VH-VL binders against Ubiquitin carboxyl-terminal hydrolase 19 (USP19). Designs and how they scored, part 3

Target 1, 103 residues: Ubiquitin carboxyl-terminal hydrolase 19 (USP19), of Homo sapiens (Human) (o94966r282to384)
Amino acid sequence: LAFVKNDSYEKGPDSVVVHVYVKEICRDTSRVLFREQDFTLIFQTRDGNFLRLHPGCGPHTTFRWQVKLRNLIEPEQCTFCFTASRIDICLRKRQSQRWGGLE

## First folded at step 4 (VH-VL; framework fv_ponezumab)

Design q29 (from pa with heavy chain V107D)
Fold by ESMFold2-Fast, scan of step 4:
Structure q29 (fold): chain C 103 residues (1-103), chain A 123 residues (1-123), chain B 112 residues (1-112)
Amino acid sequence: as target 1 above (103 residues)
Amino acid sequence: QVQLVQSGAEVKKPGASVKVSCKASGYTFTDYYIHWVRQAPGQGLEWMGRINPSGGSTKYAPRLQDRVTMTRDTSTSTVYMELSSLRSEDTAVYYCARDEIVGATEDYYFDYWGQGTTVTVSS
Amino acid sequence: DVVMTQSPLSLPVTLGQPASISCKSSQSLVYSDGNTYLNWFQQRPGQSPRRLIYKVSNRDSGVPDRFSGSGSGTDFTLKISRVEAEDVGVYYCMQGTHWPYTFGQGTRLEIK
């Protein structure tokens, strides 16, 4: 997946929060993999608006979105949460400093 | 296809250190955490810690944190667990096990275990 | 740390009869993603542990359908509908929801 609608902000000195705007995530077939300087979001969704933007794809299609991060994170302290309206990804910075951007 | 192969049995004296290896094959080494779990004779399972092979980041059980060190070598797909200041209570079988992030498709969470390495601490 | 408590600790059973093992956690095992990370492992004498069940009720590949897991929140059960000779060993529940990962003390299943 080349693009998925997202935004991010720095939450205090230690964290970056990424919001991914996809609804109706299939929890049992979706996950986030964290590494030292990247993460991969793997998901399936029943979001009709999202699927309409991806012709030929359906609820059984597995989407993969990989982000190369501007700075290092602590993979084991990163978390994610699937909500009704979006995916929240919480990155823990390895060094407390302003990133100025996600990538 | 997926396999975790551990080093052979060790006999150590109290106060010594032991280093056990776990060699992974059949999957992308840096995409899965490796945990270490031990079992004293006739006892249950005790989680010791885990390492992320991608960055080398570790999490140790608090009671073992001052004595345990986990490292990896990505060129050989091998994880190492070193336990220092050995006591007779450290006599156990030591296992490595593979783990993936929660919520994963095709859950691979503690799904493969090494064969175990017996460590005996005695004079 | 989350405490995992199994009962019974010793389970003598007659071949072909059902067996049931209980596992209770000191805290809810529902993770922030809505899943419950409660797993069951089998350890045959002299062997490494083998995963039987993950996320409460999902059987691992190759695990016979006579094994089933159920439960929610803090109370979980592993059932064997008809015990076979190869089922002898120790069964452990394990939680992966909270750090550090913790195991129950184990249940020894023996043929009587």
Scores: ipSAE 0.006, ipTM 0.562, lowest interface PAE 12.4, mean pLDDT 84

Design q30 (from pa with heavy chain E106S V107T)
Fold by ESMFold2-Fast, scan of step 4:
Structure q30 (fold): chain C 103 residues (1-103), chain A 123 residues (1-123), chain B 112 residues (1-112)
Amino acid sequence: as target 1 above (103 residues)
Amino acid sequence: QVQLVQSGAEVKKPGASVKVSCKASGYTFTDYYIHWVRQAPGQGLEWMGRINPSGGSTKYAPRLQDRVTMTRDTSTSTVYMELSSLRSEDTAVYYCARDEIVGATSTYYFDYWGQGTTVTVSS
Amino acid sequence: DVVMTQSPLSLPVTLGQPASISCKSSQSLVYSDGNTYLNWFQQRPGQSPRRLIYKVSNRDSGVPDRFSGSGSGTDFTLKISRVEAEDVGVYYCMQGTHWPYTFGQGTRLEIK
């Protein structure tokens, strides 16, 4: 994917939280891969509204969304959580500095 | 084709160190942890630790952390596991295994394993 | 460390008959993301371990449907509906929820 609906904010000096707005994520086949300066969200979803925006795709389609980050993160200290309404991704900054943006 | 190829068998004396290699191919080296798991003769599996090839960060089993060092060489897609101060109890087959990076403590897969390296410690 | 306890440790079975292996963890294996990281591995004589099941009940690609995993929380089961000769080996449960990762002691499946 070139784009998925998202927003982000800096939480304290050490973290960046990213909200990705896709519902009905299939937990068993979805995950986030963290590297030193990027992450990839890999997911399958039953969100009918999202799937309507991607003709030819269905519940078994695996979507990939990669974000190159403005600054470095600590991959092993990053986490994610799937909720009913969105995906929450918490990035741990390698250095306590203000980013001013995600990318 | 995903493949993990390990170095050959080693025979060491007590007190020595051994360094085993695991060469990865067929996938993006930095997207997966490499874990090390050992198996003493006739015994079960023991997790030793893992390395993230992206950045080289490591996490070791508490009982082994003072003797185990894991490193990687990204130019050759190779992970190394060095075990020092060898005892007869370290005689085992040592395996490397691939695991997808999904966060701080989450793991989804030990999906591909190396063929194993036999390390024998005897005097 | 989380202790993983398997039973039985030795499992002689007749070809074509079902087999069942139990695995119990000393604490819940539910992770904060809602997933349970309980995996099952098979090790045939002289071979590397092979993953059969991940996250309690998901079969790996190429694993026959006669293998199934089930359970929740602290109690898990691996079932083989009809044992074949190629199933001889040692089966291990493993938890990936808590560091350090730990394995059960293994269950040796053999044909009687």
Scores: ipSAE 0.006, ipTM 0.605, lowest interface PAE 10.4, mean pLDDT 86

Design q31 (from pa with heavy chain Y109W)
Fold by ESMFold2-Fast, scan of step 4:
Parts: C-alpha cells; sequence; structure tokens
Structure q31 (fold): chain C 103 residues (1-103), chain A 123 residues (1-123), chain B 112 residues (1-112)
C-alpha cells in the first residue's frame, strides 16, 4: 500500500484539516471519496520527487490512500482542494467533539 | 544561504517556562517543517516534535506532549518552542532543524540545523 | 518507540585507518513505500549536528566519498575509509520510518 506524507489539525470545534504533501496532482484523474468514518484519496501525479520513491510507477499510475477516522464525519459537507504544493482535505465533524487525533 | 537563527541562552528555575525562537531565512518558510531536537549535557539527541509553518499543525513526542507547545509567525518566518514546568532534567541544548515537505519521504528532514540554544534549569 | 542501538559507543582510531559504526533497530525500518529511512549524522565538538547519509547509503552534498552507509532491515553500518583529524566527533544513526523519530545513543570517534 502506497503511503503519503501528511499531517492534520482540528480547526475549531467542527472541522479537521488534513494536508497531504504531493505536488503536481493530475486534477482530471484525482479525487477524494468521503464516507461516514473513512476517506480514500485517489490520485495521479507528475511530482518527480514522489515518483522517484515509487520505482516502476509514473504519471499514469493511480495511487490510493485510505484513512479510517477516529470519529464520524458528514460526507456531504467535506471538501478537498489541490494546490501547487499539496492537497488540502477538510473534514466536517458529525458531532462537535474534540477528537484528539485523526485515526 | 539557508539559515536558522535561534534565540540566546536562558537560565530558568524549576517550575518556570522557557520559550525558544528559531528564525528562518533563505528559503520559502511554508515549504518546510521545523523540528525541535534537544541534547542534555554529555547525552544523545532527543526528538521533541515538529510544526508545519503553513497550517500550524504540530506533532509532539509522547513523553513531552503535556509540556511542549510549538507555534509560528509567518510574517517574521519564526518558529517558537515553549516548554513548561521545567525540571533540572530539561537542562539541554535545544536545536531547530528543517525538513522539506515532499510527498512520502524522510529525505531532507534534518538538512539544516540552527546553532542551538542552551537552556539551564537550576535552583 | 523504535530503539536504535549503536556500537561501539567509543571508537578510538589511528589517523588514516578505517572506522566502522554499527546501528541496529528494534524493528524493521522498511517503510510502506519500500524505502528504508535510516540517516546518519555527525556532530563535531561544540557544533550542531550535520546530516551525512540519508536513506541508508545516499551521501549528502559536500560529504566526502570516504563516508559510506550500508545495511538493510534492522542492521546498518557507517564506514569511514580513511579517518582524518576533522572527523573527530559523535556519530548518530536516526530512523525516520516510525513516528516518533528516534536516534541511536551516539558513537564518539577519537584519534589515538
Amino acid sequence: as target 1 above (103 residues)
Amino acid sequence: QVQLVQSGAEVKKPGASVKVSCKASGYTFTDYYIHWVRQAPGQGLEWMGRINPSGGSTKYAPRLQDRVTMTRDTSTSTVYMELSSLRSEDTAVYYCARDEIVGATEVYWFDYWGQGTTVTVSS
Amino acid sequence: DVVMTQSPLSLPVTLGQPASISCKSSQSLVYSDGNTYLNWFQQRPGQSPRRLIYKVSNRDSGVPDRFSGSGSGTDFTLKISRVEAEDVGVYYCMQGTHWPYTFGQGTRLEIK
């Protein structure tokens, strides 16, 4: 299973922000799937530094990263954004409770 | 041209708090993590935690998580590490070190280090 | 936490002779991407640590070729083919595979 460099923090009482550190995401072939207690990041990238760490993989390789979450989210209220340097994933908590961690 | 410049030496009494700064220059501040590593006299290196200057997210060593806080100021490209409830065992040289944010790798994690800040805790 | 064990702790060497430092981890350092994130650092007296080797065997820019790293899984070695006076200092291995990141206890290299 592929791994990606990431971190997360709680943004106020209602949200958790996850940063995934992969550059040059291929927007047309990449997406995030949200469910009640997990998400899957599906992506293709032209990030030479990332691809160098995965011999035999290239710009057409589809990577999948699945995270099982500590608590429930509202899938329809979650968002993601591809920036030049990273992927930002914003999770909307189902209950306004402190999680203390992502998983 | 990459430089991490730390604040000066501190002498504190047990129970006090100390706040050490690390000012970055010569690169894009928000593209690199900053880690904090300490070294007690005659001892080895101990990782304390790291901060992502872009979002402010932190991750602390389990032994220190109840006493350590890391923050940053993007306008001055400065990271801060505050350690509370100081004990004599916290006497150490405290280093900041940078780490490039590049996908799934530890390459470049400690490529540049600050000069160190000596913190002495004595009664 | 992953425990990193170095040997020897003290390494007196004669100028021009080879030196070798061992580093053993309490669990495999192979990451989920198939790479091994073991790094070596040098700390000269009174100075900040400097990275010499990353990912087992890759030398940092500016590091002399007399330094080499090798190993796999849990057993790693740093070698200096011909020790010079400026090599005096403490050498640390460090694992970046498992959070929290941990260092070995250090090996002090001294000229005899």
Scores: ipSAE 0.000, ipTM 0.538, lowest interface PAE 15.2, mean pLDDT 85

Design q32 (from pa with heavy chain A104Y)
Fold by ESMFold2-Fast, scan of step 4:
Structure q32 (fold): chain C 103 residues (1-103), chain A 123 residues (1-123), chain B 112 residues (1-112)
Amino acid sequence: as target 1 above (103 residues)
Amino acid sequence: QVQLVQSGAEVKKPGASVKVSCKASGYTFTDYYIHWVRQAPGQGLEWMGRINPSGGSTKYAPRLQDRVTMTRDTSTSTVYMELSSLRSEDTAVYYCARDEIVGYTEVYYFDYWGQGTTVTVSS
Amino acid sequence: DVVMTQSPLSLPVTLGQPASISCKSSQSLVYSDGNTYLNWFQQRPGQSPRRLIYKVSNRDSGVPDRFSGSGSGTDFTLKISRVEAEDVGVYYCMQGTHWPYTFGQGTRLEIK
């Protein structure tokens, strides 16, 4: 995926929170992989609004969204949570520096 | 009654930075992107970037990415655009424009525009 | 980047006569959702741009029905059925489909 609807903000000096606006994520087949300067969201969804924007895709389609980050993170301290309305990704900064943006 | 009210004209020297504001009213601030578009004297329109006021996420035109920064203040429903390392070519009228956040698309059609802010870069 | 080309660049028209502006894109403007994000803006002298048409053919509220948009893919037209004095200004087409988003160079409409 070149694009998925998202936004982000810096939560204090040590964290960046990313919201990905896809609902009805299939938890058994979806995950986030963290590395030192990027993450990959791998997901399947039953979100009808999202699937309508990707003709030919369905609930069995695996989507992949990779984000190259502006600065380094601590992969082992990053977390994610699938909620009913969105995906919450919490990135732990390696250095307590203001990023000014996600990428 | 949707309004986007921009800050006043600026005159800057080459190498300086300028920060222009756009204050939104008459709608839910966090439901719409705010874009910045500029127009050099006698020239056409150039898209500079956009901000999502809800999370603060930004997306900039590639040629301006190293010099432009967009921020917002949700308590005052105001978006800021700061352009650094100013050159004579940056002399332009700078407009903010609104776009509804709809679905998961990243496509735009700029429904309301601010009145513009003239920025003049001269020695 | 998608290049938007307008013609003519200068459009002198007689009051009450029709006017037509062409806009061509270097790439198809059809988005993956099947919609075409081609928009038309009017800029009167000394004023900010005002959107007239969005998604090829939809008029904004308050825009007179003498303005109409048409086209598909890469070839688009803005028509004014009967030009009035208040229509003087520069008209821009704009594509909202492909990042970075781009505008045509503008067509200056003048009364002759």
Scores: ipSAE 0.000, ipTM 0.536, lowest interface PAE 17.8, mean pLDDT 85

Design q33 (from pa with heavy chain A104P)
Fold by ESMFold2-Fast, scan of step 4:
Structure q33 (fold): chain C 103 residues (1-103), chain A 123 residues (1-123), chain B 112 residues (1-112)
Amino acid sequence: as target 1 above (103 residues)
Amino acid sequence: QVQLVQSGAEVKKPGASVKVSCKASGYTFTDYYIHWVRQAPGQGLEWMGRINPSGGSTKYAPRLQDRVTMTRDTSTSTVYMELSSLRSEDTAVYYCARDEIVGPTEVYYFDYWGQGTTVTVSS
Amino acid sequence: DVVMTQSPLSLPVTLGQPASISCKSSQSLVYSDGNTYLNWFQQRPGQSPRRLIYKVSNRDSGVPDRFSGSGSGTDFTLKISRVEAEDVGVYYCMQGTHWPYTFGQGTRLEIK
């Protein structure tokens, strides 16, 4: 995917939180891969509103969304959480500097 | 940090009603079902029912349907379970547990549980 | 209602030895989406139940890898590869496929 509805904010000097607005994520087949300056969200979903925007896709379709980050992160200290209404991704900055944006 | 905090122990006489609370914190209250499960002394777990905090819809175990009522207050992120016409057989520890609203099933995880509320029914 | 039957009901085990608990359902637990909603819970003395395994074989975060779940249809097993002192407690299987949702009667694991 070229785009997934999202927003982000800087939480203190050391973290960036990204909210991805996809509901009903399948936890067993979804994950986030972190690298030094990008992450990839891999997911399956039962979100009818999301699936309507992707004709030909269904609950067993694996979606992939990659974000190239503005600054470096510490991959091993990044986390993610799937909730009923969204995905929360917490990025740990490598350097405690303000990012003016995510990308 | 996800927490479910329940009200304190209750001692009731047969025929009375009891109302137990479960206060949720650390997550979006309306994204998860809250289930109620009880356990009589030395016995196993019994599912009592669930509430969807978004909209307030409820589903109760058939055996308890006429005596149990579940409600919620979204302003305080609190779920209530009221059991009426108490009998000695209702002596149990009552637990609330959250479960994610992720699809057609209503029991996906039961991932976080409250600490339990002891209800003793004695004459 | 779906009846969940666990065996054994009492399981004395020597420290470091494996333990195995069986759970059988009176009906298939395969849901219409192809998933099987069979969960395992642990309850230590004086504590609330804790989820160990969901959807037959998926371990919860923080659950040691010595715990494993397996099975299909109506027959399920929880295995502990090497029992430790903190494993003492009661283990319950639970089905979420058919309403009303039901638990097994529990298996008490004790160190002998």
Scores: ipSAE 0.000, ipTM 0.530, lowest interface PAE 18.8, mean pLDDT 85

Design q34 (from pa with heavy chain A104R)
Fold by ESMFold2-Fast, scan of step 4:
Structure q34 (fold): chain C 103 residues (1-103), chain A 123 residues (1-123), chain B 112 residues (1-112)
Amino acid sequence: as target 1 above (103 residues)
Amino acid sequence: QVQLVQSGAEVKKPGASVKVSCKASGYTFTDYYIHWVRQAPGQGLEWMGRINPSGGSTKYAPRLQDRVTMTRDTSTSTVYMELSSLRSEDTAVYYCARDEIVGRTEVYYFDYWGQGTTVTVSS
Amino acid sequence: DVVMTQSPLSLPVTLGQPASISCKSSQSLVYSDGNTYLNWFQQRPGQSPRRLIYKVSNRDSGVPDRFSGSGSGTDFTLKISRVEAEDVGVYYCMQGTHWPYTFGQGTRLEIK
């Protein structure tokens, strides 16, 4: 995917939180892969509004969204959580510095 | 501290079913996959399948998929592995093992293991 | 299925001497994220397997520094710089890159 609806903010000096606005994520076939300066969100969803924006795709389609990060993270300390209304991704900064943006 | 505690030894006749339990403690049960791995006497390790305790989804080794069922009970933080239509070749020690972090990667490297459950199938 | 081949299968070593175990995979173990999910386990007689090394070269907490892992792609090595009596057991390599996940056949380390 070139685009998926998202926003982000810096949470204290050590973390960046990214919200991805896709509902009804299939937890068992979805995941986030963290590397030192990027992450990939891999997901399947039953969100009818999202799927309507991607004609030809359905609940069994695997979507992939990759983000190149402005600064380095600690992959082993990053987490994610699937909620009913969105995906929350928490990035742990390698250096406690203000990023000013996600990318 | 992380612990996986398995049920006791079982002796079964050919054609029977066996259900082995694995009780997790020391971490958030729904955040980690649980795998089952078995070892026949004097043999190597064979991966059998895994369960995601959060949703209950399973993935089984192709050669065992017709006979194995994995389930969980979130109220007791316990996973179960049931193997049906037992044969003498199913005699093995059965282990449960935890993935380190489900959310960081889809690949598995098993950080903690149960003590094992011996299942003997004989007539 | 990815086939994991270990050599030697039987490894008699003298106390204090180095030991080396080879593990070869039938396919590259580099995952799409750039990481290589090759792990090493130790199983002492009568015990559960214990992870020693994950992602080729990372030692688990409590694993002595005399154990080291190396390799890339399809060829991997576990080395013990100075074998001690407590190292007796079977060592397994394991790949977590390709489903279904597979183990090598095991290498039995024995003191001679």
Scores: ipSAE 0.006, ipTM 0.544, lowest interface PAE 9.9, mean pLDDT 85

Design q35 (from pa with heavy chain S54R)
Fold by ESMFold2-Fast, scan of step 4:
Structure q35 (fold): chain C 103 residues (1-103), chain A 123 residues (1-123), chain B 112 residues (1-112)
Amino acid sequence: as target 1 above (103 residues)
Amino acid sequence: QVQLVQSGAEVKKPGASVKVSCKASGYTFTDYYIHWVRQAPGQGLEWMGRINPRGGSTKYAPRLQDRVTMTRDTSTSTVYMELSSLRSEDTAVYYCARDEIVGATEVYYFDYWGQGTTVTVSS
Amino acid sequence: DVVMTQSPLSLPVTLGQPASISCKSSQSLVYSDGNTYLNWFQQRPGQSPRRLIYKVSNRDSGVPDRFSGSGSGTDFTLKISRVEAEDVGVYYCMQGTHWPYTFGQGTRLEIK
């Protein structure tokens, strides 16, 4: 997957929050993998609006979205949460300095 | 396919230390935690701790924190568990078990287990 | 630490009959993501444990459908609909929600 609708912001000096705008995530088959300078969101969804943008795909299609990060993170301290309207990803910075961008 | 192969049985005297290995194959070593779980004869399972092979970070059970050390060698896809100041109560079968790194870091499933290593502590 | 309590500890069962094992946790096992990380393991004599069920009710690949898990919050059940000779062993529940991770004391299933 080349793009998924998202935005991000720096929360204080230590964290970057990424919101991914996909609804109805299948929790049992979806996850986020964190590495030192990237993350991969792996998900299945029943979001009709999202699936319409990906002809030929359905609820059993596994999507992957990989983001190479501008700076290093602490993989063990990063978290994610699936909500009804979006995915929240919280990245813990390795160095407490301003990034100015996600990638 | 997926295998966790552990080192052979050990017999140690009280006060000694033991180092058990767990060699992983059939998957990407750095994408899965390795846990250590022990079982005293006729007793249940006790979680000892885990290591993240990617960065080497560890979390240990509070009761064992002062005596247990977990390390890894990414070139050989091997995890080590060292337990020091051995007592007779440490006599057990020691298992390694893997768990996928899925972001929310402190929830676990233990999907594959090694064959176990018997450690006997006696005078 | 979260205490996991299994009942019964010894379960003699007649071949072909159903068996049921209870597991209770001292705290809710619901994680902040809304999921419940309660898992069931089987240990046959002389073998390492193998996972049967994860997140309360999901069977692992290769686990027969005679095994089922149910429950919520603090009260969980593993059920075997028709016990077979190969089911002999010790069954453990395990919580993956709260560090440090803990197992029940085990239930020994034997054919009478």
Scores: ipSAE 0.000, ipTM 0.553, lowest interface PAE 15.3, mean pLDDT 85

Design q36 (from pa with heavy chain S54K S57K)
Fold by ESMFold2-Fast, scan of step 4:
Structure q36 (fold): chain C 103 residues (1-103), chain A 123 residues (1-123), chain B 112 residues (1-112)
Amino acid sequence: as target 1 above (103 residues)
Amino acid sequence: QVQLVQSGAEVKKPGASVKVSCKASGYTFTDYYIHWVRQAPGQGLEWMGRINPKGGKTKYAPRLQDRVTMTRDTSTSTVYMELSSLRSEDTAVYYCARDEIVGATEVYYFDYWGQGTTVTVSS
Amino acid sequence: DVVMTQSPLSLPVTLGQPASISCKSSQSLVYSDGNTYLNWFQQRPGQSPRRLIYKVSNRDSGVPDRFSGSGSGTDFTLKISRVEAEDVGVYYCMQGTHWPYTFGQGTRLEIK
């Protein structure tokens, strides 16, 4: 995927939180992979509104969204959570500098 | 093809140390944890610890942390598990097992296992 | 530590009949991502464990559909709809949610 509806903010000096707005994520087949300067969100969803925006795709389609980050992160300190209404991704900065943006 | 190939059987005396190897192939070595799990004869499975091949950070079972050391060599895609001060109770088959690294999450499914290394501690 | 309790420990089954193994955890296995990291392994005599089921109900590639996993929270079940001779071995449940990670005692499935 080139784009997924999202927003982000810096939470204190050490973290960046990313919200991805996709509902009904299939938790068993979805995950986030973190590396030193990027992450990949891999997911399947039953979100009808999202699927309507991707003709030819269905609940068994695996989507990938990769974000190249503005600065380095600590992959082992990053977390994610799938909620009923969205995906929350918490990135741990390697250095406590302000990013000003995600990418 | 994902493979984890372990070193051969070892016979050690009480008080000695043993070092078992696990060579990974068929995937990106630094993207997966390697766990060590042991099984005494006729007994169940016991988790010993894991290593992150990227950076070499380890996490050990509390009861073994004073005797176990896990290391890796990224040039050969090999993980080592060394157990010191061996006792007869350490007689077991030792397995390595792979698990995908997903950020800071410490949750595991153990997707591929090595063939096992028999370690016998006898006087 | 999370205690994993399996029952029965010995399971004699007639070929072609169903078999069921229970696994109970001393605390919830739901992780903060909403997933439950309960896995089932099969160990045939003299062989390495192999994973059958991961995250409660997902079958690994090559695992026959006669194997199914179910459950939630602290109570889990592995079912074999029609037992075959190759199913002889010890079955282990395992929790991957809480450090240190722990296995059940094992259930020995035998053909009677």
Scores: ipSAE 0.000, ipTM 0.599, lowest interface PAE 15.7, mean pLDDT 86

Design q37 (from pa with heavy chain S57Y)
Fold by ESMFold2-Fast, scan of step 4:
Structure q37 (fold): chain C 103 residues (1-103), chain A 123 residues (1-123), chain B 112 residues (1-112)
Amino acid sequence: as target 1 above (103 residues)
Amino acid sequence: QVQLVQSGAEVKKPGASVKVSCKASGYTFTDYYIHWVRQAPGQGLEWMGRINPSGGYTKYAPRLQDRVTMTRDTSTSTVYMELSSLRSEDTAVYYCARDEIVGATEVYYFDYWGQGTTVTVSS
Amino acid sequence: DVVMTQSPLSLPVTLGQPASISCKSSQSLVYSDGNTYLNWFQQRPGQSPRRLIYKVSNRDSGVPDRFSGSGSGTDFTLKISRVEAEDVGVYYCMQGTHWPYTFGQGTRLEIK
């Protein structure tokens, strides 16, 4: 994917929170891979509104969204959570510097 | 195709160190943990530890943590496991195995294994 | 450390008959995400282990339907509905929930 609806903010000096607005994520087949300066969200979804925007795709389509990060993170301390309305991704900064943006 | 190719058999004296390699191909090296698991002759499987190739972060079995060191070289997609102060009880087949990195979740279910490296410790 | 106990340790089976292997853990294998990380591996003679089942009951690609996993909490079972000659080997359960990660002793399946 080139784009998925998202927003982000810096939570204190040590974290960046990314919200990805896709509903009905298939938890068993979806995940986030964290590396030192990027992450990849891999997901399947039954979100009809999202799927309508991707003609030819369905509940078994695996979407991949990769973000190259502005600064380094601690991959082992990053987390994610699938909620009813969105995906919450919490990035742990390697250094507590202000990023000013995600990418 | 996913492959984990390990180095060849080793014969060592008690007190020596051994370093076994595991070269990954066919996937993104930094997206998967590499575990080391050993099996003594006629015995079961013992987890030794794992490395996250992305940052080099390691986690070792408590019983082995003073003797085992795991490292990686991202330029060659290779993981190394070094075991020091070898004893006859360390005679085993040593396997590397991969496991997908899923955020901060620290749970494992190993999906692919190397062919194994036989290490024999004898005087 | 979580202790994984398998029974039987030796399982002679007649071709075409069913086989069942039990695996018990010394504590619950439910992770904080609600999933249970109990996995089954097959090791054929002279080969590396191969994963058959992950998270209690999910079969890996290429694993025949005659293999099934079930269980909850601390009690788990691997069943082979109709044993074939290629099934000879050692079967291990493994818990991926609690560090350090541990395997059962193994069950050797042999054809009678």
Scores: ipSAE 0.011, ipTM 0.676, lowest interface PAE 9.1, mean pLDDT 88

